# VHH binders against Bark storage protein B (BSP): the designs that were tried, part 30

Target 1, 288 residues: Bark storage protein B (BSP), of Populus deltoides (Eastern poplar) (Eastern cottonwood) (q09117)
Amino acid sequence: AHLRLGLVFTSDNNERALQDSGLYSPDSEDSSVDIAGRRFHSGTLNGSSIVYVKTGSHSVNMATTLQILLARFSIHGVIYFGNAGSLDKKTMVPGDVSVPQAVAFTGVCNWKKFRSEKGKLVFGDFNYPENGENLLGTVEYEKIKMFSPSEAPKEVFWLPITKSWYNAATEALKDMKLRKCYSDECLPGEPKVVFGSKSSTSDFYVRNKAYGDFLNDNFDAKTADTTSASVALTSLSNEKLFVVFQGVSNVAGETSSNSRVSYLASYNAFLAATKFINSIPTPRLACE
Key: E = the ipSAE of ESMFold2; O = the ipSAE of OpenDDE; V2 = 0.75 times the mean of E and O plus 0.25 times the DockQ between their complexes.

## First folded at step 12 (VHH; framework vhh_7aqx_2)

Design x01 (from w01 with Y102W Y104F; at its last look DockQ between E and O 0.05; V2 from the best seeds 0.00; counts 0 for: pae E 15.9 > 2, placed apart)
Fold by ESMFold2, look of step 12:
Structure x01 (fold): chain B 288 residues (1-288), chain A 125 residues (1-125)
Amino acid sequence: as target 1 above (288 residues)
Amino acid sequence: QVQLQESGGGLVQAGGSLRLSCTTSGFTFSDYAMGWFRQAPGEEREFVGAISSWGGRTDYADSVKGRFTISRDNAKNTFYLQMNSLKTEDTAVYYCAANPRWGFLSVNPQEYDYWGQGTQVTVSS
């Protein structure tokens, strides 16, 4: 039996970064298999044995695909890379890579009758913490129940990244040089890897500055995406090692990055994930 | 079917303390955010404070911050208001109220589905 690393990501841009790197070599036999409409690729990434899969966007696609990966393949642990928005431009800007220490679902809430009519939600003029009517801060956030083989179900909010893998990432990626330019587009400064952050996951994109500031102030979240907590929940439920790499593609409240900066964010996240993968022992078979 | 009943009101000297209780029945109490409101004669109901269904978030009117504390005991289906350092301006009828099931915290009385009958608090000098 082959014990491999699982590399998961959501988008064509993420897959393009992997392909453009030239670091992936498919296996000579049985290099892909389609399961439930998704293609799982077996091969090596710069010498490390992996299975990779493009899952599709958002947490439901990620969780369903990851569960298939863990059930059908012999996986040592899970590596995710993808894009995220910064909630704190003093800490992270486009092109940087975030390696969070914990992630949480922040999009589970109750809908109440307020000023909403005919199914149209009204959250007020969200200017928290500044002047204005800020009704979104009155949302009742919920914990989720996590199931696993070794423990009774428990209610959780923060989902911790695997400590041993987080620590290994901090060592492997210190002093890492990230890509500054793509085509004729260059970042204004040197991109960096940021460790120790917390990250927010929801099924909506956080583009609003005031809500981004709320998440940062109340949860100490530095990034927001639509996926990372589903990787964490699924990996923890299956008792698998995991780590998350987020390429910052935008800042909440600022105009969207162009497609070149967005791709550069994907590429830098991929580069960080690859360096991490190559820094840990390949789970080569001990008994075959 | 749903019932909210306040108790603990009365006459108290300025600077004193009172604890109000709101006992509930006829619904799953732990699913509801709860609020305290008060009303002086001839005035509209004024927000005092609210607490989430899980008890982890509270909000208070500026006029009572630091003096009043809201809490709940989901095992006893009971919601409390501890009032300290009372002032004559705190004289009012105090009402407990429940949001819709799984509802958000709200300062607006229009958002509350169930109301108690009220209990009189009178602060004298």
Scores: ipSAE 0.000, ipTM 0.123, lowest interface PAE 15.9, mean pLDDT 85
Fold by OpenDDE, look of step 12:
Structure x01 (fold): chain B 288 residues (1-288), chain A 125 residues (1-125)
Amino acid sequence: as target 1 above (288 residues)
Amino acid sequence: QVQLQESGGGLVQAGGSLRLSCTTSGFTFSDYAMGWFRQAPGEEREFVGAISSWGGRTDYADSVKGRFTISRDNAKNTFYLQMNSLKTEDTAVYYCAANPRWGFLSVNPQEYDYWGQGTQVTVSS
């Protein structure tokens, strides 16, 4: 039995990117397995053995699906590709691919009682008009308890991408050319791969500019999505290697990009993921 | 133990420049918004400027806007106040302070948990 890489993503557009690439080849006509309403596909991606599964949004779907993937298949590492919003349009724009070094759940928070201890996010700071009274209090971001087989549970905020894989990705994707055009629509500039960022994950997508800025300014988060931290947490809990590729679809808090740009972002993320997958050696299971 | 230490103060002529530094220890620097305050003799401590935890946002008092710039280096647990075009009225003891609200650039000194000892800045005519 060959160890395989797990490829996980959330959306139909992500799956479309995989399919449109022509790089995936199923092992057989019956190489798919349905588990808990998800379809797991075994095959090769440009020659590399993988199992891929569309998980759907958001974190719970990703976590439960990924856990099944890891439990039922011989997976030695997890690759995520998907879409994210940029929290800093100066550093990354739609069409770019972000490879973050760490991700965090920023939706895990404690709502502080009005007039109690102030949280990190004070709603009153964002009043409109500015001098209006806000009675909602504040939000404090909480750490999550992370479980793993080899260690006692621990409280964590940032979930680091596997260092070795991050480094490998950095090397493999150096100067990578991404797709600039889809059909008759082209990005205004040359898309690029961006390394070293941090990413925010929550079960709500950031559509508020002020909050996006808050995340950027206070967490140094450059992208926001709904699933990356789930990938990280699940992978770490299972002591699996993992890496995240985010196609930037839009700038968080601004008008969403059109469907073509969104797809292009998905496609570029997929390309980045594929290039990475093909760059790493696949371990062989010791023959029983 | 939490420590904030200002440096870089001194005597300077009007129109001159100074760069203040605040070096911190004993707490997670990147989890705090940082601020500069100043207090002239006989006056109340006043807000000079502040910077968010990762430096994405700054705010300044109107009196120093366009002349002063705040920056930070989280790797060094240090943040700075670049003071240009100094005026005699800028003469004060300058204090660095830490706000546990990451992005709150408060003008209220009561919002800051930790303070430095201050550094004297004197601007002569």
Scores: ipSAE 0.006, ipTM 0.348, lowest interface PAE 10.6, mean pLDDT 89
ESMFold2 (binder alone), look of step 12: mean pLDDT 86; pTM 0.883

Design x02 (from w01 with Y104F; at its last look DockQ between E and O 0.01; V2 from the best seeds 0.00; counts 0 for: pae E 10.0 > 2, placed apart)
Fold by OpenDDE, look of step 12:
Structure x02 (fold): chain B 288 residues (1-288), chain A 125 residues (1-125)
Amino acid sequence: as target 1 above (288 residues)
Amino acid sequence: QVQLQESGGGLVQAGGSLRLSCTTSGFTFSDYAMGWFRQAPGEEREFVGAISSWGGRTDYADSVKGRFTISRDNAKNTFYLQMNSLKTEDTAVYYCAANPRYGFLSVNPQEYDYWGQGTQVTVSS
């Protein structure tokens, strides 16, 4: 059996991007397997052997699906592509692709008692009008326990992208041209690949500007999604290489991008992922 | 051990400029909002300005707004106060302080857990 790369994404639009590209070829007419309600597809992406699966949104769907992928298939590494919101419009805008160096679960919180010690996020700081007591109190962000085969469990906040793959991505995607237009709609500027950012993951999508700004200002998070940290945690727990590509679909607090812009973001993320996949060698099993 | 050390203070003529630095150790610098305070003789310690943990947000006292700029370099664990157009009333001991809340730019010194020893700034007429 050939070692394959695992390609995971969440949405129908992501899958559409893969399909519309014409770059995926199934191994056979029966090269898909249904497990736990998910369909796993074995084939090639522009010549590279992969298994891809649409996981659905949010961290639990991603984690459970990805774990199945890793358990049931010979996967060398994991590539995620999907959509994210920008938390810093100065750094990245819709249509851009972010390749973060680290991701974190920012939805893991301890909700402090009212009038207790203050958490890092104080709801009262965001009262409107300004000032006044907020009975909701504060929230403190917590670390998560990470398990791995070779190490004792440890508390972690930031989950780093595989360094070697991150570096490879930076090289492979250098000066990459992304798509500017989809159908009759074009982005106002030339989309770009952005490296070196950090990403926030939670079980809610960040659409609030104030909270987006908070994440940016206090965690240096430039993008927000619902699944990237799950990819990281699962991959690390299985000691697998992984990398994340995020198509920016919107800016937190601004009007949601139309469906075309969202799709373009998905497509650009897919293109970035594909280019990366094609840039790295896939190991062969010794028995081949 | 947590340490905050101010530097860059001194004597300057009115209208002049100074740049204060605060070097930190013993804690994760990027996890703290940082603030500058000052205390003149016989006066209470007052808020000068603050910056969020990654520098995305700043706040200033009205008395220094437009003249002072706060910045930070998380790679160097260093916090800065650029003071321009200095006035005699800016004469004080300047303190850097750390707030464990990432984005809390508090004007209340009680909200800050760690403090430097202070550096003297004297503005002559």
Scores: ipSAE 0.019, ipTM 0.495, lowest interface PAE 4.9, mean pLDDT 90
Fold by ESMFold2, look of step 12:
Structure x02 (fold): chain B 288 residues (1-288), chain A 125 residues (1-125)
Amino acid sequence: as target 1 above (288 residues)
Amino acid sequence: QVQLQESGGGLVQAGGSLRLSCTTSGFTFSDYAMGWFRQAPGEEREFVGAISSWGGRTDYADSVKGRFTISRDNAKNTFYLQMNSLKTEDTAVYYCAANPRYGFLSVNPQEYDYWGQGTQVTVSS
């Protein structure tokens, strides 16, 4: 037996990208198993041995499914791909792929009593036409407690991507060419891979420009999604290697209604994940 | 220096066969999906077929399916089009093209970064 790579994603659109690529080969006609309503597929992705699973949307579905994957299969490390919104159109636009070096939950918050002196998000700063008191008051962002087998539980905010895998991704993907067109529609520019970002995860979509700007200004977050921090937390708790690939599908505050661009974002994240998977060594059974 | 060069074009009787070759240099051939396109005078360039970088998947235009076969030899950096049962409507300049987008087969010419100069195929009755 050998350790496999786990490939995880949330949506039908992500799965369609994998299927449309033609790069996946199941191990056999009956190479899937259903656990807790999710279907785990064993096979190869362009020659690399993987187990993949569509987890369902948002952090709870991801964490539940990923914990099952790690408990029931022999997994060396976890590769996530999915869509995200850009919080900074100067660095990333739709069609680009973000490879963050750290992700954080930004939906774990303490909504403070009115007139609390503590709080990072101050709603009164966003009053129009002028600042002032606002009865919503302030929100303080909270660290979460991370459990793992080798350490006592600790308070964390930034969840770092596995350094060796992040470095491998920068080498494997540095000049990667991404998909530009779907049918007769093409992105206006050449899509690119962007490294080194920080990413925000919450269980709500960030479509609001003011809040997106707040996240960028206060956390240096370049992307927002609903999932990637749950991949990070679960992987770190199980002491597994992991990496995150985010396809930019929209920019916070801008109208986003083009399903073809959203699919291209999924496909480009999938391409980046696949090229990374193909670039790393076959997992070994022995400790290193 | 990236180079794509088609060869093997010429005049062929209807119902005959012809084999085109595309010799490549100046890039890692095995990293690219490859495509054949063709263009008749006064017409738009049309997709003929494509093959994945590892050779395991092919895709063909409906107009040539069953008659044309695409293959590649990564050891020789060469990409082929075998054309059987040729028809007069197959008359065109045939271009080979390289798609750098890892693992992706595309009918869209904008996905191809490198192009050959073309070779004329003329099918007469």
Scores: ipSAE 0.005, ipTM 0.463, lowest interface PAE 10.0, mean pLDDT 89
ESMFold2 (binder alone), look of step 12: mean pLDDT 85; pTM 0.867

Design x03 (from w01 with V107E; at its last look DockQ between E and O 0.01; V2 from the best seeds 0.00; counts 0 for: pae E 13.3 > 2, placed apart)
Fold by OpenDDE, look of step 12:
Parts: C-alpha cells; structure tokens; sequence
Structure x03 (fold): chain B 288 residues (1-288), chain A 125 residues (1-125)
C-alpha cells in the first residue's frame, strides 16, 4: 500500500477545476467517505494516489478538515491549492500562480486602547483626506503558539513551507506554462509561476488597497488569502510536509475579476499543484 | 547594543550627488521603518524622508522630493539616502533613525527610538 498525498482546497470553483481537468480518477464508485460533514475522496490524480477534500473557506474549516484528513487517512504530505489576492500588482497579477515560501496569520491582533501605546497599524494614519485621530485606535499583530509532537510549544509569526517541497516545487514548475484563456476570455499577458513570496492569511479577504499595501510594505506579503496559514499550522503541528499553490484571482483594491478570470486562476493553481504532485515520489507503506 | 552608523558624507559642489549609508546592528532591522533627518547649524532637526520596513513605501520632505531617494537592503541591515542635485541649502548633519512602527512613515523625530551619530554633508556654491 502506498501513502497518499492530501489535497485540500476551499471552494466549489477549486473542485470544479479538479473535475474539469479529467485527471482525477476515484479508486472506486464508493471511494468517498463523509466525516463531520466533509466528503473525503480517495483516488488518483494523474496517476498519483491522493485524498482530496473541499474544506470550505477560512482557517477553522481548513484546520478542522485537514486535521481529520491527517488523522483518518495515511497521508504523507499536504498540498494546498486555492485562490488569493495580489498585494503587489508589479510582481503578480490575476492568472499567475504564487508559491509562497512562508505564510502568516495576519488577522491575529491585539487591539490597542484608544490613545494608548500605538500599535503598528494605526487606523488614523489611513484617514482620508487627512490623517488624524481615530477612535478605533491601533492594532498590533501577534504571534501564535504553535504545537508539535517533537518540541515544546513556541511562538511564531511566519510559518515556513516545507523547505524540501518548496525546492522541489521550484524545480518541477520551472518554466511551467499556465493557461492564458478560459472560454472567450484571455488574460492580457502570459501568466507565470512566482516563487519566493510571503503570504498573508486572515479570516477576512483583503480587498482594501490601503491595507493590502500595508501588508506588502511592512510584512513583504505579496498575496492574501483565508486559509494558507491554516494549512501550514496544521501540517506543522502534525509534522507533515506541505506546500501551497495560490492562483491569483484579483488585486487588492481593484475591481474584482470576473468569474472566468477567477476560475482560470483556480485552474492554474490546480495545474501547478498537479504537476508538483506528479513530480514527487510517493513513499510506500512498510508492509506490516 | 543598538547601533546606527552613518557614512558617505562629505564636501560636494552644488549640483553634485552623494550617497549616504546607514548600517545598523543590535535590533531586527526589518521590523523598523527607517528615516533620515538633517540639522543645519542654528536650525531645528528636520525630516528628510522615511522608508517602510520592507521598502514598499517611501515619503519625502517637499524640499528634497524629486532629488533624494531612500532605499534599503534588509539583508545587509543597511538603508541609503541618494542625494542628487544638491543645493547649498542641503548642508547639514544627516542622521539616520529607526521607527518601531514599521508601517508608519513619521516626520516626527519623537517617533524614532534609535538614532545615529550623524554625518556631515557640506554643499559648496
């Protein structure tokens, strides 16, 4: 028996991408199992053994679902693909796929009292047309406590993608050609895979330009989503290898991409994930 | 111990260029917005410009806008002030400073926790 890779994503569009690809084959007609309201599918993705599950959006859905996946199935590693917003249109645009090297929960904050010591994010600094005092005060970003079996809990901000897998992804996806068109709509430029970025995760999707810029300027975050850090934290807590593929769907502060562009981004992320999955060896379960 | 050290100052003719560097140690450089200030004899210390923690945003005083450029290299714990088209009025001691509010480009010296010793810039007519 072979160990399987866990493939996790959040949305119906992500699942559609997987289905539309024609690359997934179930092990059998009954190769799915429902646990805690989630459906886990066992099969092969272009020949590689996987279990995939749609988790729903946001960190709690991802974390709880992924934990079930890891607890109930023989998973060697975790692959995430999904959609994200660009926080830097100079480096990545809709249709591109980002492979971040690290992710962080940027929604974990200490909200400071009004007129207390200033946090790093001062709401008044973003008043329009003039900067000024703001009753909302300031927010300071907090580290999270990370648990793992092999070491004492520790406070962390950045959650690094598994180095070996990141490197493998870099090699496997080098010069990868992504899809430029979906139906009658084409991207204005050739989409690309972008490596080396950092990603912001929160339980809100970043659509505000000012905040997007803030994240980019101060954390060097190039993408924002709602689940990547949850994948990282859960995987690390279980000492599992993991990697993240983000299809860029939009740019923070700009008009939302149409549904076709969003789907294209999802599909490109899926393609990247698939190519990666097929590039790594799957360990064999030691015959008991 | 926290250290900020300016370098690159000197004498230059009007219309000339200088590049100042500020090398830092003793704190996490990438967690700080950095700023340049200057003080001419008999004058108050004034804001020159600032850069966010990862260099995504800069701000400049009106008097130097279009002539001066600030950049940073977090790998080297160093940030820079490129001064072009220098004027006699730019003569001052230039100070680098660190602001713990990495997302706030403050013009207020009181917002900066750490300061360098300064480097003299003299622009002759």
Amino acid sequence: as target 1 above (288 residues)
Amino acid sequence: QVQLQESGGGLVQAGGSLRLSCTTSGFTFSDYAMGWFRQAPGEEREFVGAISSWGGRTDYADSVKGRFTISRDNAKNTFYLQMNSLKTEDTAVYYCAANPRYGYLSENPQEYDYWGQGTQVTVSS
Scores: ipSAE 0.019, ipTM 0.487, lowest interface PAE 4.7, mean pLDDT 91
Fold by ESMFold2, look of step 12:
Structure x03 (fold): chain B 288 residues (1-288), chain A 125 residues (1-125)
Amino acid sequence: as target 1 above (288 residues)
Amino acid sequence: QVQLQESGGGLVQAGGSLRLSCTTSGFTFSDYAMGWFRQAPGEEREFVGAISSWGGRTDYADSVKGRFTISRDNAKNTFYLQMNSLKTEDTAVYYCAANPRYGYLSENPQEYDYWGQGTQVTVSS
């Protein structure tokens, strides 16, 4: 069978970016398949052979759908694009695209007994308006076990993006010009692709500035979303290549961007993903 | 060293046709989406239409849709605007422009990096 690239994303806005681009061509009028309530589309994206699917929001939906994709289709590697919040406005702002080197689940925690000294997130340090009595104690972040066919389960925190694909993305997307305007509304600056970041994934949406600052300060995380680590874990568990493209739609702790800026973020992540997909060789089945 | 040069402008009567050309040099033409804009005296620059870098997608302003056709010849580093059924309202200076932003067509002049000097099109009644 001919191996294809998997293009995965969560939302209607992500799908609208793909559709509005006009770059996708289905293989045939009947080239989609419904499995477990999701529609998998086989075709080409600007000439490159892909299967794409809209997974639904958050990590469980992504992991479930991606596992189906990898089990039911001949997939060489996985490309994710979607929106994320910036945790560091000095590094990236709405409209920018983040290409992380590593992602981690930061919502997997042990809520420690009162007065434990082991946790990093000490809730009392974030009392408003002043630090006060720490009655909630601390949260200690935990590694998770990663299962794969070739290794015994191992404890991991940072899930590395495929190094060869990360490197290819840095070359293909450096100096890339991103979309600045939607109709007559433009971003205040030139959107850019930012490489080398680490990204936080949690089941809850990080809009709180104090928590965003904690993630940035303690993990050097530059973005937060609800999805990317599930792409990484599932891809690594299946021993598939993968890469993550995050369109920055907001900054944690700041007023959310309007719908046009959020769409530009989706579109710019899509553009980066597409440029990367078109820059890599068409995969072929391994010869045994 | 980047150069965009329009040609083919002139006077035509209403209902007539005119073909504009934009010859380019100094950049990799096949990497750029290209656009036509126009500006009448006292008006803002208006989007006319755009074509993708590979030529497979075009987009047009509503005011010209069905009358104007954009095409490109990447081997000659040239793209074209065929204007049919011209109206007096089409009178303007027409500009070609290059958009380096990959993968989409834009109506917004701020997204175009390179511009020609313009060619006058005058449609008489």
Scores: ipSAE 0.000, ipTM 0.378, lowest interface PAE 13.3, mean pLDDT 87
ESMFold2 (binder alone), look of step 12: mean pLDDT 88; pTM 0.896

Design x04 (from w01 with S106T; at its last look DockQ between E and O 0.54; V2 from the best seeds 0.00; counts 0 for: pae E 12.9 > 2)
Fold by OpenDDE, look of step 12:
Structure x04 (fold): chain B 288 residues (1-288), chain A 125 residues (1-125)
Amino acid sequence: as target 1 above (288 residues)
Amino acid sequence: QVQLQESGGGLVQAGGSLRLSCTTSGFTFSDYAMGWFRQAPGEEREFVGAISSWGGRTDYADSVKGRFTISRDNAKNTFYLQMNSLKTEDTAVYYCAANPRYGYLTVNPQEYDYWGQGTQVTVSS
């Protein structure tokens, strides 16, 4: 058997993008396997050997599915593509694709007692019409314990994308043109690939502008989703290479994008992922 | 400067074959999906077919499916349109076009950034 790339995503729209592209070819009519309610597909993406699986939304679904993928298939690296919200419309807008250099779980926090020492997020700071004391108090963000085979568990906040793959993505996707239109609806500007950002992951999708701004200001997070950090943590725990492609679907605090824009974001993320996949060699097993 | 140049057009009898070539320069050819379009007299420009950046996918208009084949040679910065079983209805100016969106194939000419000057194909009865 030869090593394959794992391609993971969450939504039906992501899968639709993959399917609509026509670039995926199954190895055979029966090249899919059902495990724990998920369907794993073995084939080629524009000639590159992959296994892809739709994981469903949020971190637990992603983590459990990805762990199965890594345990049951010969995967040497993980590629994620999906949708995210922009936390900074000055740097990225709907239709753009973000390739973050690091991701973090920003939903892991301690809820402080009322009138205790203040956490980083002070709810009272966001009171309307007047800022001040809030009975909800504050929350402090926590590091997570990361496990890996080669070293003792360690506390981490940022989970870095594989450096070599990040660099490879930067080179491969330099000046990449993305899809601008779908069903006679076009984005107002030319979509672009954005590198170097950090991303926030939590079990809730960020649609609140104030909190989006908070994340941007305090963590330098430019995008928010519900699964990227799960991809990172799982991949790192298994000592696998990984990279993340986020199609920007919306801006936090603004009206949600229509279904067409969301799909364009998915599709562009998929295109970016595909180009990357095709740009890297797939190693062979030593016994082959 | 970006250049696309079609060649291989001419006069052919119905049932015959032609092979068009499009030679490109001034851009990274392998990063582009490439397309063929044609325009008959008095008609709108129409999609003929397209091929992804590395040839993993092709798409054809229904009117030419089974008769025309698109291929590409990235080492030569050239892609091709093999036209078999030509019909009088295939008479048109044929244009090659470049879509910078890698694996994205589209019938929409507006998605193509660069165009050739065209080559005349005439199919006689």
Scores: ipSAE 0.504, ipTM 0.785, lowest interface PAE 0.9, mean pLDDT 93
Fold by ESMFold2, look of step 12:
Structure x04 (fold): chain B 288 residues (1-288), chain A 125 residues (1-125)
Amino acid sequence: as target 1 above (288 residues)
Amino acid sequence: QVQLQESGGGLVQAGGSLRLSCTTSGFTFSDYAMGWFRQAPGEEREFVGAISSWGGRTDYADSVKGRFTISRDNAKNTFYLQMNSLKTEDTAVYYCAANPRYGYLTVNPQEYDYWGQGTQVTVSS
């Protein structure tokens, strides 16, 4: 098949979930292509035709690899899965899968000069003890200019998930069963898929509770990762359909989850991505 | 309301063949990986083989590889085990099972939530 879905993810752990599932079948024994050090695999995922690639971590690696995928392969749309931290444990906990409706870069920042009254993040509000001036000052969060073939460049903060695919995901994944145990370790509750969230992307990991709370309070962000906004920006710039699946591996400010829970998060994001992919009709090829 | 029913078991001489069927209802069959397990008297239940939800991948226990073939027909909600070149060691109750966690293959019986009642296969010398 010429028209394929692109499945992108960053890490060995993400790829291990795909491999352990037994759901992937290559088109042939020699159906991979190496470009810029990344290996692009053509095959089927539980019966649906895909090209998948492990991109490497963070936004620059994702954007580079995804642009290659879109330029060198006939891709109908892009599916991303990977891990994220929860910024709101009342909404989602480790093992859950988040399907955001919008993502934003929150690492594109202007660190204001000392005593500037501008900036959304004011370090002085977090002093301990509280009295006195804070020499770190404030950080202003920047919009980015988004380019695309059919629209003039525009300043944007929130990058929207493809509306039709987001809606399809809500229908296909409601009541989905997710994996709850790996080895002898089980999640304390039944993992679930959560829709309608907003997500924060930056090149730094958000493990600090106060900063996580700031992101939640000021941006209504429910998850934080290092990649999702780059998938959104690259897909939108190429006018491709896309959707994001985030497996929650930790909660900002709480003890980091162990490797088993982190793997379960990857696996559950993979399962959600796969079920979504299988819910999309196979595109008809012109020569068929 | 999930139902799994095995059929096709019976008595057969060594070297013979049998075909087991597992008919299913009460779930979206195409979303589930399916597995065959067997249990001889006084032994633990052992993995025989499994098939992915879309049918493109199968895995088999070493003891049956090359002799047994698993297939599924998603239009009929039915899962099959073709057993050839049967040995007396294959004598057991055979169970079909379904993994509700959307299609992934596993040899671990604890990951299969739904089970049939079993069908007896007896291989005589």
Scores: ipSAE 0.000, ipTM 0.291, lowest interface PAE 12.9, mean pLDDT 87
ESMFold2 (binder alone), look of step 12: mean pLDDT 85; pTM 0.869

